# Designs tried in a protein design chat: VHH binders against Trans-3-hydroxy-L-proline dehydratase (lhpH). Part 10

Target 1, 355 residues: Trans-3-hydroxy-L-proline dehydratase (lhpH), of Colwellia psychrerythraea (q485s0)
Amino acid sequence: MTKNIAQAAVKFEQWQPKIEQESYLTINSLECHTGGEPLRIITSGFPVLKGNTILAKANDCKQNYDQLRRALMFEPRGHADMYGAIITDAERDDSHFGAVFIHNEGYSSMCGHAVIALTKTAVESGVVARTGDVTQVVIDVPCGQIYAMAYSHNNVVKHVSFQCVPSFVYAKDQQVEVDGIGMVQFDIAYGGAFYAYVQASSLGLSLVPEQQEKLIAYGRKIKQAIIPQFEINHPTTAELSFLYGVIFIDDSPNQDVHSRNVCIFADGELDRSPTGSGVSGRIALHHAKQQIVLNETITIESILASSFSVRAIETVCFAGFDAVIPEVTGDAYVCGKGQWFINAEDPLKYGFLLR

## First folded at step 1 (VHH)

Design d05 (framework vhh_6qgx_2)
Fold by ESMFold2-Fast, scan of step 1:
Structure d05 (fold): chain B 355 residues (1-355), chain A 123 residues (1-123)
Amino acid sequence: as target 1 above (355 residues)
Amino acid sequence: QVQLVESGGGLVQAGGSLRLSCAASGFTFSTYAMAWFRRAPGKEREFVAAIYWSGGSTFYTDSVKGRFTISRDHAKNTVSLQMNSLRPEDTAVYYCAAQPGYYLTSRDSYDYWGQGTRVTVSA
């Protein structure tokens, strides 16, 4: 029968556009999230990226395939604040694979939520052979080589920990006048990126989804007020010498966690996760203020009440800074598989954003 | 086992140039940061220059910035220090050092050290 819904559904499922023609590009993905922050893992169909390093491959993507980043990260295939990773060959012989990180505004040097999702999926898919209940995954990313541990129970990865870069306090007890807000007190710390840390309640802000618009607006204003007043120099890598975002901190309504934080980064993007590089900077701040000791674990919530655990496992001297090595622990979930069609004749083929 | 072997030291006139090289073996060179330290007569070892394991980022002490250039060759497992516009104050034994992380300025953070190569700059 022509109105049989079950028969129609089977035919829709079996149909695909004519991908054999030059007018169609097909890209395949695995869809994940870490604490609510999405990761579109691009597995095939994307052009082969050239270069001997992951950073060089990211630059090749930016120069030659940036329209495809937009197509995958923007609507209708992606959305505001979307994140992805392009899987590559390993840069180093002792690494399992590589990844180029992409988002709405461009390319990231490090994404903690991405490392967590990539580690889980690498072990569960068999990309990395399981070694009992704890499996090490080594990933090449633009900023370097990342070591992660997958913790399994009944062949399911339940938790992922990774060792972050040396994290340190750059400045404490700073103030800036912000138009429309007034005087804002902040600290600056590095945990893979530089963030300004601000107490939300001091500005009448609450770290809840209902205040998303206000948090984004305040984060953007505060960031833009700090940039001209404060010189940021990464001690060894000039490309990292910039303020990436603002992290709002406050007490959690959940008594079982240490605190909540919300990161507004790049050009007003809101991280749904607790922010791996952000909690890394947080643990450096808490250690410097003598509020935690080595190997003391704290749990930090996101705006969605998803959590990362973080601890400082070592103290180190990093280019004259008193630094710590953070270990960040989180969990990821597989949400789906995608097959994405880009038709050369589609006037909206490279996407759009409406916030 | 780990070996770091320096070469290229010698006697040079003020204003001259030398290129030091360090050959590394026995560890995963691509995952190690490499540095040069020096010890002048009667002084402790001081930091000179470092290069991250990725090869793209370098750091220099103020007294050599603009005159010295550190570089890596991953195919040869070597780190080099090009020293230009040498001064008598640059006279020292120069040591190659390696560590598996980002601790670039503290000599106590370096796990592996070469035996040193002597640089003498005549006035």
Scores: ipSAE 0.000, ipTM 0.110, lowest interface PAE 22.5, mean pLDDT 86

Design d06 (framework vhh_6qgx_2)
Fold by ESMFold2-Fast, scan of step 1:
Structure d06 (fold): chain B 355 residues (1-355), chain A 123 residues (1-123)
Amino acid sequence: as target 1 above (355 residues)
Amino acid sequence: QVQLVESGGGLVQAGGSLRLSCAASGLTFSRYAMAWFRRAPGKEREFVAAISYSGGSTFYTDSVKGRFTISRDHAKNTVSLQMNSLRPEDTAVYYCAAGWSPYYGTLDEYDYWGQGTRVTVSA
């Protein structure tokens, strides 16, 4: 009798949920990252979300399936700052598909890193028919319709650009007193979500991984100080009328890069990417301050030195605001495929967070 | 208005070297990413190399990495491609391109193109 360790591994790989004996829910995903920011693309097994708009589908998820968001975004299936997208049918006839964005604390209206990863994987999976070396992908998200371009070389999508929704300056040169920090200067801009933009160096902050905990703490405090002082109203959609996060801006140590920024969003989540909706708001701010011209590209770095390029391609009037249409470019990678089991008898089935 | 003019092409033996140059006019050179693409007979245009608007970042297709070097000179408004260890499969018309993207590597992100310069590598 000979023993072979590989035979044990094969038998472990054959394990399947015993659905006739136990109550299991199985959810399937593609695992991606964009500039280090994770995206769990939920492809099947999640309940069908109801509503005529992506925003309505997000609300249906929040009201009826929020425990499944937790199960997928929290440990042990997810982790602190985890991000995902639930694939849905398109809202508009000229869109290819829709997506509901989920994270540790809830739901977001826009996610640029997700758009980049979704565009790459849609083309590479044949969800959207490839049209030569450039393929257009149109995605419905809670804040509107997004037009993205997948740039292929030898049948691999190397780069993705997308046109963000009309982006504008909501408020500039504002200040707020923050307990334990002092007076903070900020601007507010919309790039699919509202962010407060703060100069990191003015607060003794550095945009490096070693300062992660301090950046999260300051971002949370600043956001909570701004909310009661500043009324945020989206001009056409009440559900978008909230401050999503704080973006810390600083100079980059890389001379090829315009700047670095770090987004602390929701309830203290740190974006590993440069933040697509954030750089969209940044280019609107720079254009409004006459610091850049149309079609001038700047490159913005994340805390991990990953980068997005952004430019304003058009000026538009949006509900009385002087707005721009940003074009954001970045790269994404597929890191794995998941099959996630939720056993009804598991006392930890809906997950936990220890950070 | 915008003009890109390539030079430096020619015939070379396998293992040899050539330096291509592209002179840009009619644009603010320092605000454009510059790239080289090539088209072999009977093939479509393919990406070769790109350099960011500042010159700090360079990008290469795998088949030329370690053999080709892209550089730019803001004072002269030129981009250059130093091609070493040339192979017969490098035979193509080489095109200079300018665009707003610092790192696309794809045809559609380059708004301005030169007329091309021919490189022939013999066995």
Scores: ipSAE 0.000, ipTM 0.122, lowest interface PAE 19.2, mean pLDDT 86

Design d07 (framework vhh_etentamig_d1)
Fold by ESMFold2-Fast, scan of step 1:
Structure d07 (fold): chain B 355 residues (1-355), chain A 121 residues (1-121)
Amino acid sequence: as target 1 above (355 residues)
Amino acid sequence: EVQLLESGGGLVQPGGSLRLSCAASGFTFSSYAMSWVRQAPGKGPEWVSGISWSGGSTYYADSVKGRFTISRDNSKNTLYLQMNSLRAEDTAVYYCAKGQYSLGYTPFDYRGQGTLVTVSS
């Protein structure tokens, strides 16, 4: 029955690597998105990362397995602006698990969209035992320990909130001259990562998909202009002392939301979500400017009109900074499962990017 | 323009101590983080320690934690590195560097001429 077309499809589906004849590495994943921002959750087949902290495990990955980050994040297995998480053992005894965040250019200190997707899938897969309609998930990430709450209805996680790390304003009302753009006004805030916050309309930018290329180009130029002029020091962890990206802020065409964020992070990657660490820095800025009070919730949209809600639940003193504890709420969806084969003889095994 | 002048290097026996100094000029020293970076013979630069602009936060590579102490005197525009319990593996040229530590990389554009530390019997 090799001439039967219906039988051919079933046989293609049954294909397996011929490991006795060829060298294959097999990596398995759960494919998710949060507000359109992808998360490839790497579940098995990736080498065990070494180190006593999530930062140390990220460094181990960078030094010894960076080719596998590339293989999974680049084409043909990934794409431009692809994002993933490598599941690790917990760093702390009271955490459920740990995660190393990976993307096209490297490694992230914090990723709110990933926390939301990881929390949903941890509860739904039984990694964390469900405790009624509300289940707490505790995750070790490079910037610290994150406490998340999964809100379930009929055994499906509908919403995830998490408490971000202490978030604070680093610099206000700054300006920098940017070649080809002119004078740019910005603030710097920390919400698990440092971002420069820029009003898009002041630069003739619109926060819409049609301007994606211009937003990326401007974000890169602004970030590179700020880095040599502004010292960024995280008060307790040197590895977090860097400017991660630029967040463009403007009004939304949707009157039901507070505003819109578009984050250009790392080397010109565009976050499809509202950016969890970014909205955390935003709520710290709004609180410091007396534009919001504790427990006041605002909704912030992404370039795709997906939204996160954020509020400041507490004020704290963090290493001399007047800080807030943000609570970010968002929704994630599972959109697939992957099984990825890397053939040792494939000349394109480690991937490529054309954008 | 930016000038960094290191001193205090030399030959020391294993288990010994040295104190390095860096005199800074040509920029507002009190407004910038400072780093110590070393380069062993035949190897690339390795970040050793960092200190915030105010001196309120200090950071160390795992290889030197508990043995080295970074400090600064903003009134004298001077950076220090107290090195205790020295090991043969600490043998390197030590550079004072202006700037931020980043994940896996310290900007090396503004460094001094270096001071040689040799740990040998």
Scores: ipSAE 0.000, ipTM 0.117, lowest interface PAE 20.6, mean pLDDT 85

Design d08 (framework vhh_etentamig_d1)
Fold by ESMFold2-Fast, scan of step 1:
Structure d08 (fold): chain B 355 residues (1-355), chain A 123 residues (1-123)
Amino acid sequence: as target 1 above (355 residues)
Amino acid sequence: EVQLLESGGGLVQPGGSLRLSCAASGFTFSSYWMSWVRQAPGKGPEWVSGISYSGGSTYYADSVKGRFTISRDNSKNTLYLQMNSLRAEDTAVYYCARTYGSGWLTSYYFDYRGQGTLVTVSS
């Protein structure tokens, strides 16, 4: 910081733990956020994940290294609602690299906020060679291959757009009785993950930070009530056949945006971003309901007033579903760089989670 | 109160078969994903298999895929694990576990498990 800093502080900063001790595991990361949703990009030190697909690598992580997910996502290294990506080799010859997505409860099939942050950092770091002001990045994720575009100004990536996987409506105009809430109306759509979409105002909820605890509680209860009523089957990949979360939708107090949504995913985790896979499902719903046309862009806002823009660029038939290809645009920022030590002698080495 | 009671374990020769059962009570069984988890002597617990609330979706660890079959009977509040082509490496205490959060990708959240049933694969 300044020239008058104490000598002790300088020595603390220059000190490094004995990383050659066999009881220490050292993991390196880049710390990012997209619209306020964190992403710990794990770059080295994590065990090499086995399998020919990103799904298989996620399975290997779950079976053999799940304690390391907890160590990195839980306190003291992580926190409630923490999110990360483990960088892997590409699954396909035409992809640049792969990623396994991790969070407090487990693993996800798709993460739009992660794709945006990964694309920005891949171009700025030189992992992907820059091709002028617009650079394509191709990433293998559990739900498939993602094509992203990084838009640079003066060698800084300002915006990232990506094409999501075929996105479709799974069920419309459904109802479920929820203990302590009453009758809830919802739709289910897929945008790389399955979400139930619920109008917040119909339940007396507001999409503001002051109601975050109520949103989490309601999202958990609604998800738990829907699961017994609706068996979700992904048409081509059985591993993706689960309800990932609940997205609350409402009008935004900002008149310059189309709407606001707040995603409660996994076991009551709140997405600080507008949710990339969620807005992908939203655009499929809006297209199916004839509320938008192809290439019409809408802006969807998060609980923090951060935004993603989304449009449907193409209609496709996917396993008998009338689907669209969404294009999602957002911005990411690098917040830090971490080096994490997991000491085998530490009784709290695998972390804890207090919400 | 939630109770899970496993049965059907025992001594079996390599290549043999066993069928495990788990009787559930104290909750709406048909509303939950269920899993089988095992713990071999001197090792930590390992997830083996998971099944959706209706039985339409099933998931397996690679080590047991093609040999084990998970199933459920919601009318009897019972979970099953059919184990075929048993190996010495399958020797473990097998636990029935109620799974919260749906699907194998979220199946690391087990809020209740049973007392376990011992399976020994030995000649």
Scores: ipSAE 0.000, ipTM 0.295, lowest interface PAE 11.6, mean pLDDT 87

Design d09 (framework vhh_etentamig_d1)
Fold by ESMFold2-Fast, scan of step 1:
Structure d09 (fold): chain B 355 residues (1-355), chain A 122 residues (1-122)
Amino acid sequence: as target 1 above (355 residues)
Amino acid sequence: EVQLLESGGGLVQPGGSLRLSCAASGFTFSYYAMSWVRQAPGKGPEWVSGISGSGGSTYYADSVKGRFTISRDNSKNTLYLQMNSLRAEDTAVYYCAKLGWSSPYQYGMDVRGQGTLVTVSS
């Protein structure tokens, strides 16, 4: 004679918000990661964003619904360094859908790890009709239109490649004095976002999980030292004219890969992936320095030893810059589905971070 | 419980002005988009205006653009509608509405108050 524990579990799973007695907002999501970097794909329940461009929709979100970004990205629904995408209508007639990128501190213009996860889930969800083992997905993001290819085996997307926006070197061989660190040498490149690229070993840093707190601290200090000294102007879009983060570069402990990247972005967030927009800027930098040729593929690791492959497939002139079109390849996994409840009476409804 | 109490309606001459108020309670006011909806005698409801939770975005029906101004005071949990250059066709019961998380110009899936009557005539 035992109690039926399974009946209790079923009743817990059947819980629903009591909308007639309490004011709840329900937001639905698909939970993914790309190389360990999370992506909360927000599918329904979020307010419809206004604007003719994805950038305008991101601005509408920032102005009118920023507390919902916090509620979803902060604890207890999210966590430190959480990342998400709000699914939108396409900006262009030849795009399948659009996405607004959100994180702990705000909004980003480009997110390669998100493109990889979005492409995989769009194909597997039937948003895009399959064309055999290779299917093209076209996504509108704040920095432009992204073309991605999903590579399937037995109806499962195994790999995703995407063509990044024109990527170019903004500044080379720059120096800045950083309080508590000393003289730091860096380059600035654009791969959908502007990053400062720094050699980790030049500062006594190692690109390993054990040094994550030191990498975050150094990344924040270096970014804040660069901002007052360098005016960053995107040649065609003023809203993209900002330094997004610092990417530390070094050799990998794995001899089978080219190198390792660790990106500290926004206000001290650490990318668990190799950073798609970051490796896009890296390949532009390597091409400009004549260290790679067109269609030469290199593999770059993250702090977790997850990897992206990248190559420059074309050279183009972009607003007077000698630019390349990068192709980035990576893998993503679905790790859950969420249904998130926000009770208007909850004093902690907007979330918190105690990091 | 959600409660919305409208006030400020009355009789006004054509070309005159009125300011409607809506006192909200039972929910976190700044969290929700709000709207004004009106219903003229013998007609269905017509959406008039909407405002985002922060007050940063406002929206208006074509029939009232340039004449009406929606605003809110989140510190007082109060929604306002300033109505200028009133016309006979503006005669209706005006309802304050709490919207869900959808766009502030959507109506029909809202919680409404009791309404306040606006009559434009001599």
Scores: ipSAE 0.000, ipTM 0.092, lowest interface PAE 24.1, mean pLDDT 85

Design d10 (framework vhh_7pa5_2)
Fold by ESMFold2-Fast, scan of step 1:
Structure d10 (fold): chain B 355 residues (1-355), chain A 122 residues (1-122)
Amino acid sequence: as target 1 above (355 residues)
Amino acid sequence: QVQLVESGGGMVQPGGSLRLSCAASGFTFSSYWMSWVRRAPGKGPEWVSTISSGGGSTSYADSVKGRFTISRDNAKNTLYLQMNSLKPEDTALYYCARYLGSTPYYSYFDYWGQGTQVTVSS
């Protein structure tokens, strides 16, 4: 007999699914964040995804296992704005592994914060053999192959850098009338996605958590005002020919960094990180305006004061645009490990969102 | 202006060796990944090998693994391909190409040389 809470806790810890008596699916994960933006890395228990490319595997997931994306990304296992990656075999012989990106609303083709977290955990888990203090990690994602560098100290990855897509200025010194706001000045740049870049102070906005609701409301209104007035065409990929979001730019309260930006994307979602594709577009804008030189590193903060460093490593001509190749550096942290149970008889097995 | 000039091609017997060179100018060579791509008679382009900007990482097509070695000399702005145990199937025009890295939105080569002919025959 035991009446001690410590004995009870030991017995709770020993609980296991009764798989012979009940139909349970068990999915295992590593929980991470990059600058506050979450990543649930799904390591085992998820069905094997079929297809010869990561894009085909993502489509297989969407068609045959979308209910499991919801189960893992929605409450009670996930939450609003939850983000994840399903680990797969590599598509190419020279890649280390592959990843399918999932979130509340679906699937994405690329995510910079995810690349940083995946690179750190791949090296620290021994998925990729270390090559001294700098280890290259090559990841296949739905729209291509990514090359990242992990910088280690005493067997801990402290920083991750990756080379971004050719980034360029699409339009400068544009303006649009926005209902309830007035005239808004903006630039459009591409750094893996198209963003409208707006000076926050010009609209009486500050890039602090207390202004979160106003930033979201303004970002939504500005995006919706720009879309019908401005045609966006990606030069090589029609599927990327859209305005993804609005990035508000301003000085940081921290004078040791270059600036702060806050991204409002998709349907009014606020990025907790500095936004990898966003800072890539920023470095292209700064270079085009002759505000930085090649290999000059600037540090850009998020609304949470988390930071990415970015530099332009070379100029290139991309489909007629004067472009730069950005290198983005950031840090990720492991927050936990998960073991997730889906009971076939649970009426809430596939999750819910109330927000 | 970006220029890539290949040299070192020629005729060689099966089992022989050959070393290709590519002289790069008009850009910061040490900042770019570089590749070798070949085109055999009657075939489309085939990727052969890639080397990272610092030379620490290399990759090879399965058809050439263990036989070819890619290298670079950043001080001389030169890319090399050492080809050993050559086979008739290696007969092709070999191109030096500048590669911006594999990214989710941009995965093609942006500048190519004129090519150097390699012919493997008895």
Scores: ipSAE 0.000, ipTM 0.114, lowest interface PAE 19.8, mean pLDDT 85

Design d11 (framework vhh_7pa5_2)
Fold by ESMFold2-Fast, scan of step 1:
Structure d11 (fold): chain B 355 residues (1-355), chain A 120 residues (1-120)
Amino acid sequence: as target 1 above (355 residues)
Amino acid sequence: QVQLVESGGGMVQPGGSLRLSCAASGFTFSSYAMSWVRRAPGKGPEWVSTISWGGGSTSYADSVKGRFTISRDNAKNTLYLQMNSLKPEDTALYYCAKGTLYQWSGYDYWGQGTQVTVSS
């Protein structure tokens, strides 16, 4: 019955929610990854978020629809370290669209991997009119307005670069005592989010997949040790005044790249990409320490050996800080489309996370 | 103005011992963690050990753990590395370092190095 089996498969694909008998919510998405870091781009079915800024829309989501974030980011629809973006109307007249960033633990102010995937898919889907082989995409995100460039060959976007927000060093040569680890030396920099930067080898850590559990445990402990000892104030936006994560830095086993970054963000999530906001803060650190000059490009690897290129293109004064404008370049891929059903009678409708 | 001057290197037989010293000046030594980093001929820098600003916490590369001991004397602005049970693979130029190791630049400030040669 090979013929009969094929006909059964077609009928399974025709299944539809029985909305007269059961209460279903249907949410549609485009599934992407950037350097291995997932992005579920939520396109329709999610409630319209209220507010005149992307931050206000993120707050509306947190207050009224946080269970839907969990449903989409947690199992069985998502997984540990899942990442998504809710497409919104633009905040500014000169922006093409807006995005609210979501993950397992909540909401983020900036996601470089998301900007890269959003830029590629906006151009390839016709959300932004293509202007030849190079197309500019302008996106409103919680931390501000992002300018990105999509580089196309035969109507396929091969590379995306974006200019990050003014990035600066917040603190240098700091130390904290961490229970079970000892004394940890760190710097704090802002690249759209605040990170503590730590040399992995100084703690006996290796930036490889086999050590992912230890990296997550150490990142979580270090973040929680720093928070009560260090007041973080964003100079213009109070909602951005928090330590988002810890970035472990070390040499790469690949001799062709500058270094490797592994970011443990939020409550122990591991970024599969090199972390766009993280490499942005890192280029600000290198510039402040006179280890790099303007327009010098370095390639930084993730735990998966995927890479971003980064350079500082300009120096600016930002609210009294000596800052740089980073340019980050990376590649994204579309790996699927999703249609997600949430049945009001499902006792596991809002998902679960086992870690 | 920041200066780090290493000393105490030399030639020893396998199983021997050496004590390296680093004299620091031009900064508040007691406020910074300090590290030892080595470079074997034709290889990149390898981190060896770090000590906290107060001396209460130490860490070591797995290759030297149990054989090397890092210490400091904040009154004398001096960093030490006691090296026991030396092996031929410990042969390298040893540097005293202040600041974070970055792949292309190394540390913000580091010394000229002291040579350790382990041979029979």
Scores: ipSAE 0.000, ipTM 0.124, lowest interface PAE 18.3, mean pLDDT 86

Design d12 (framework vhh_8dlx_2)
Fold by ESMFold2-Fast, scan of step 1:
Structure d12 (fold): chain B 355 residues (1-355), chain A 121 residues (1-121)
Amino acid sequence: as target 1 above (355 residues)
Amino acid sequence: EVQLVESGGGVVQPGRSLRLSCAASGFTFSSYAMHWVRQAPGKGLEWIGNIYYSGSTFYNPSLKSLVTISRDDSTNTLYLQMNSLRAEDTAIYYCARQGWYSTLPGYFDYWGKGTLVTVSS
C-alpha cells in the first residue's frame, strides 16, 4: 500500500505551474526568523519599486502593489503577524542594498529583527564580500541608513550587531484614560519608530504567551486612545510622524536578563522578538532617566525568552532632542525557501486574515 | 581581575602619526575581540573600530584609511595606529573588551580609564 503512495508523492513533488495554459505570478523568498519573529525576504518576482528613497519606494508599493503585500503576508501564503522585506537597490552610494518592510497592516519605517536577518543572509549569500570573521553590511531602510556587523565563525554568521538611527525621548510621564482599562501611564520614545512604553504589571498583564490575546487587545486600545490626544511629529521627516505601537515592559522570570519587552505594533500584531527599534527607544529612555550610562549593555527578552542586547554608544543632538545612538545585537536563522504562486483565476489570490 | 590600561597619549602636532597601546591582564586576551572608542571634549563616545581574536578588523567608515588596529597576543597588547592627526582627533581614547564571541550579550564588558590625546600646533 505504501508503494503506491510513494510513487504518487514523487509525481506530486514534480508539479510545475502550467504557465502556457494558466496565468501565474511566481514570487520567490528566503524564510528567516530573528528571536522567533518571521522575515520573508522577497528575492524575485515582485515588481521593481520606483522612487529615489526607500520611503518613496514603500509609498510606490502601497499605491501600486499593495495587493501583492496582502497576497504574501495574509493566509494562505502568510499568517497573522507575518513580516517581510522587499529587497531594493541602495538609496546611497555607500550602502549595499535597500529594503522595504511589509506586514499585515502595511509598511514599517524600521525593523531591527529584519536588519539582523538581512545582514546574516547578505553575508552568507555573497551579496556582501566577507572581510574575515567580521563583515560590515550597510542597509538603506525607510528611516535612514543602518550600519550592521556580521560576526562569523567557520563561515556561519553567529551574531549580528547594528547601530540604530538617533533615538530619543519624545514625551515622559504621560497619562491617558482608556475605555475598559482605566488610567494608563506611558512614555513615548523613538528608535526608528515611535512607541508608547507601558509597565505591564501596572495593568495586571503578564508578558507570557498565554496572555497574547489580552496583550494584543490592550495594546490596540491603548494605541487608539493615545493617537487622538497626543500629536506626534518627527522633527525632520513628516512621513514618520505616527505612533507605530505599544511596548509592554516588565521584569523577566529569568534572573540573568534586565527585563522583558512585548511589542504590539500596527493593528494588533505581536512581535515574537524583543523588538529592535523598541529596545533602541528603550535605551534612550533609560539614558534620559539616568538609569544607564553610555557603553552599558543590557539584555532584553521577548515573550518567547529570545533576547537582544542593547547599549547607547554615543550621545548626539538630533533636531533639538538629546538623543543616543543605540547598538542592538541579536541572532537570526534561515528556516526555509519559498516559491509562491498567484493564479489570476483564484478568487482568494490576494489572501485573507481571520484573526 | 580584568584590567585594561591605555598608554601613548599626549600632545602631538597636526599631520603627525601616533600609536596608542592597551595592556590587558586578568583574562585570556587571545580569546576576545577588542575595541577602540574615543570621546572628544563636550561630545559623546565615538566607536573607532575593533579587532577579532582571529585578527580580522572592522572600522568606523568615517575614520576609514586614517586608523589601523592591531594586536600582539604574545604580550597581551592592543594597538591603535593613527595617521594624519587633526585638531578634531583631540579626545580621550579607551580600549574595551568585547564579551565572549559565543555569548550573545557581550559587546563591551570591560574598558580602561582612557588616555588623553591632544592635537595642537
Scores: ipSAE 0.000, ipTM 0.107, lowest interface PAE 22.6, mean pLDDT 86

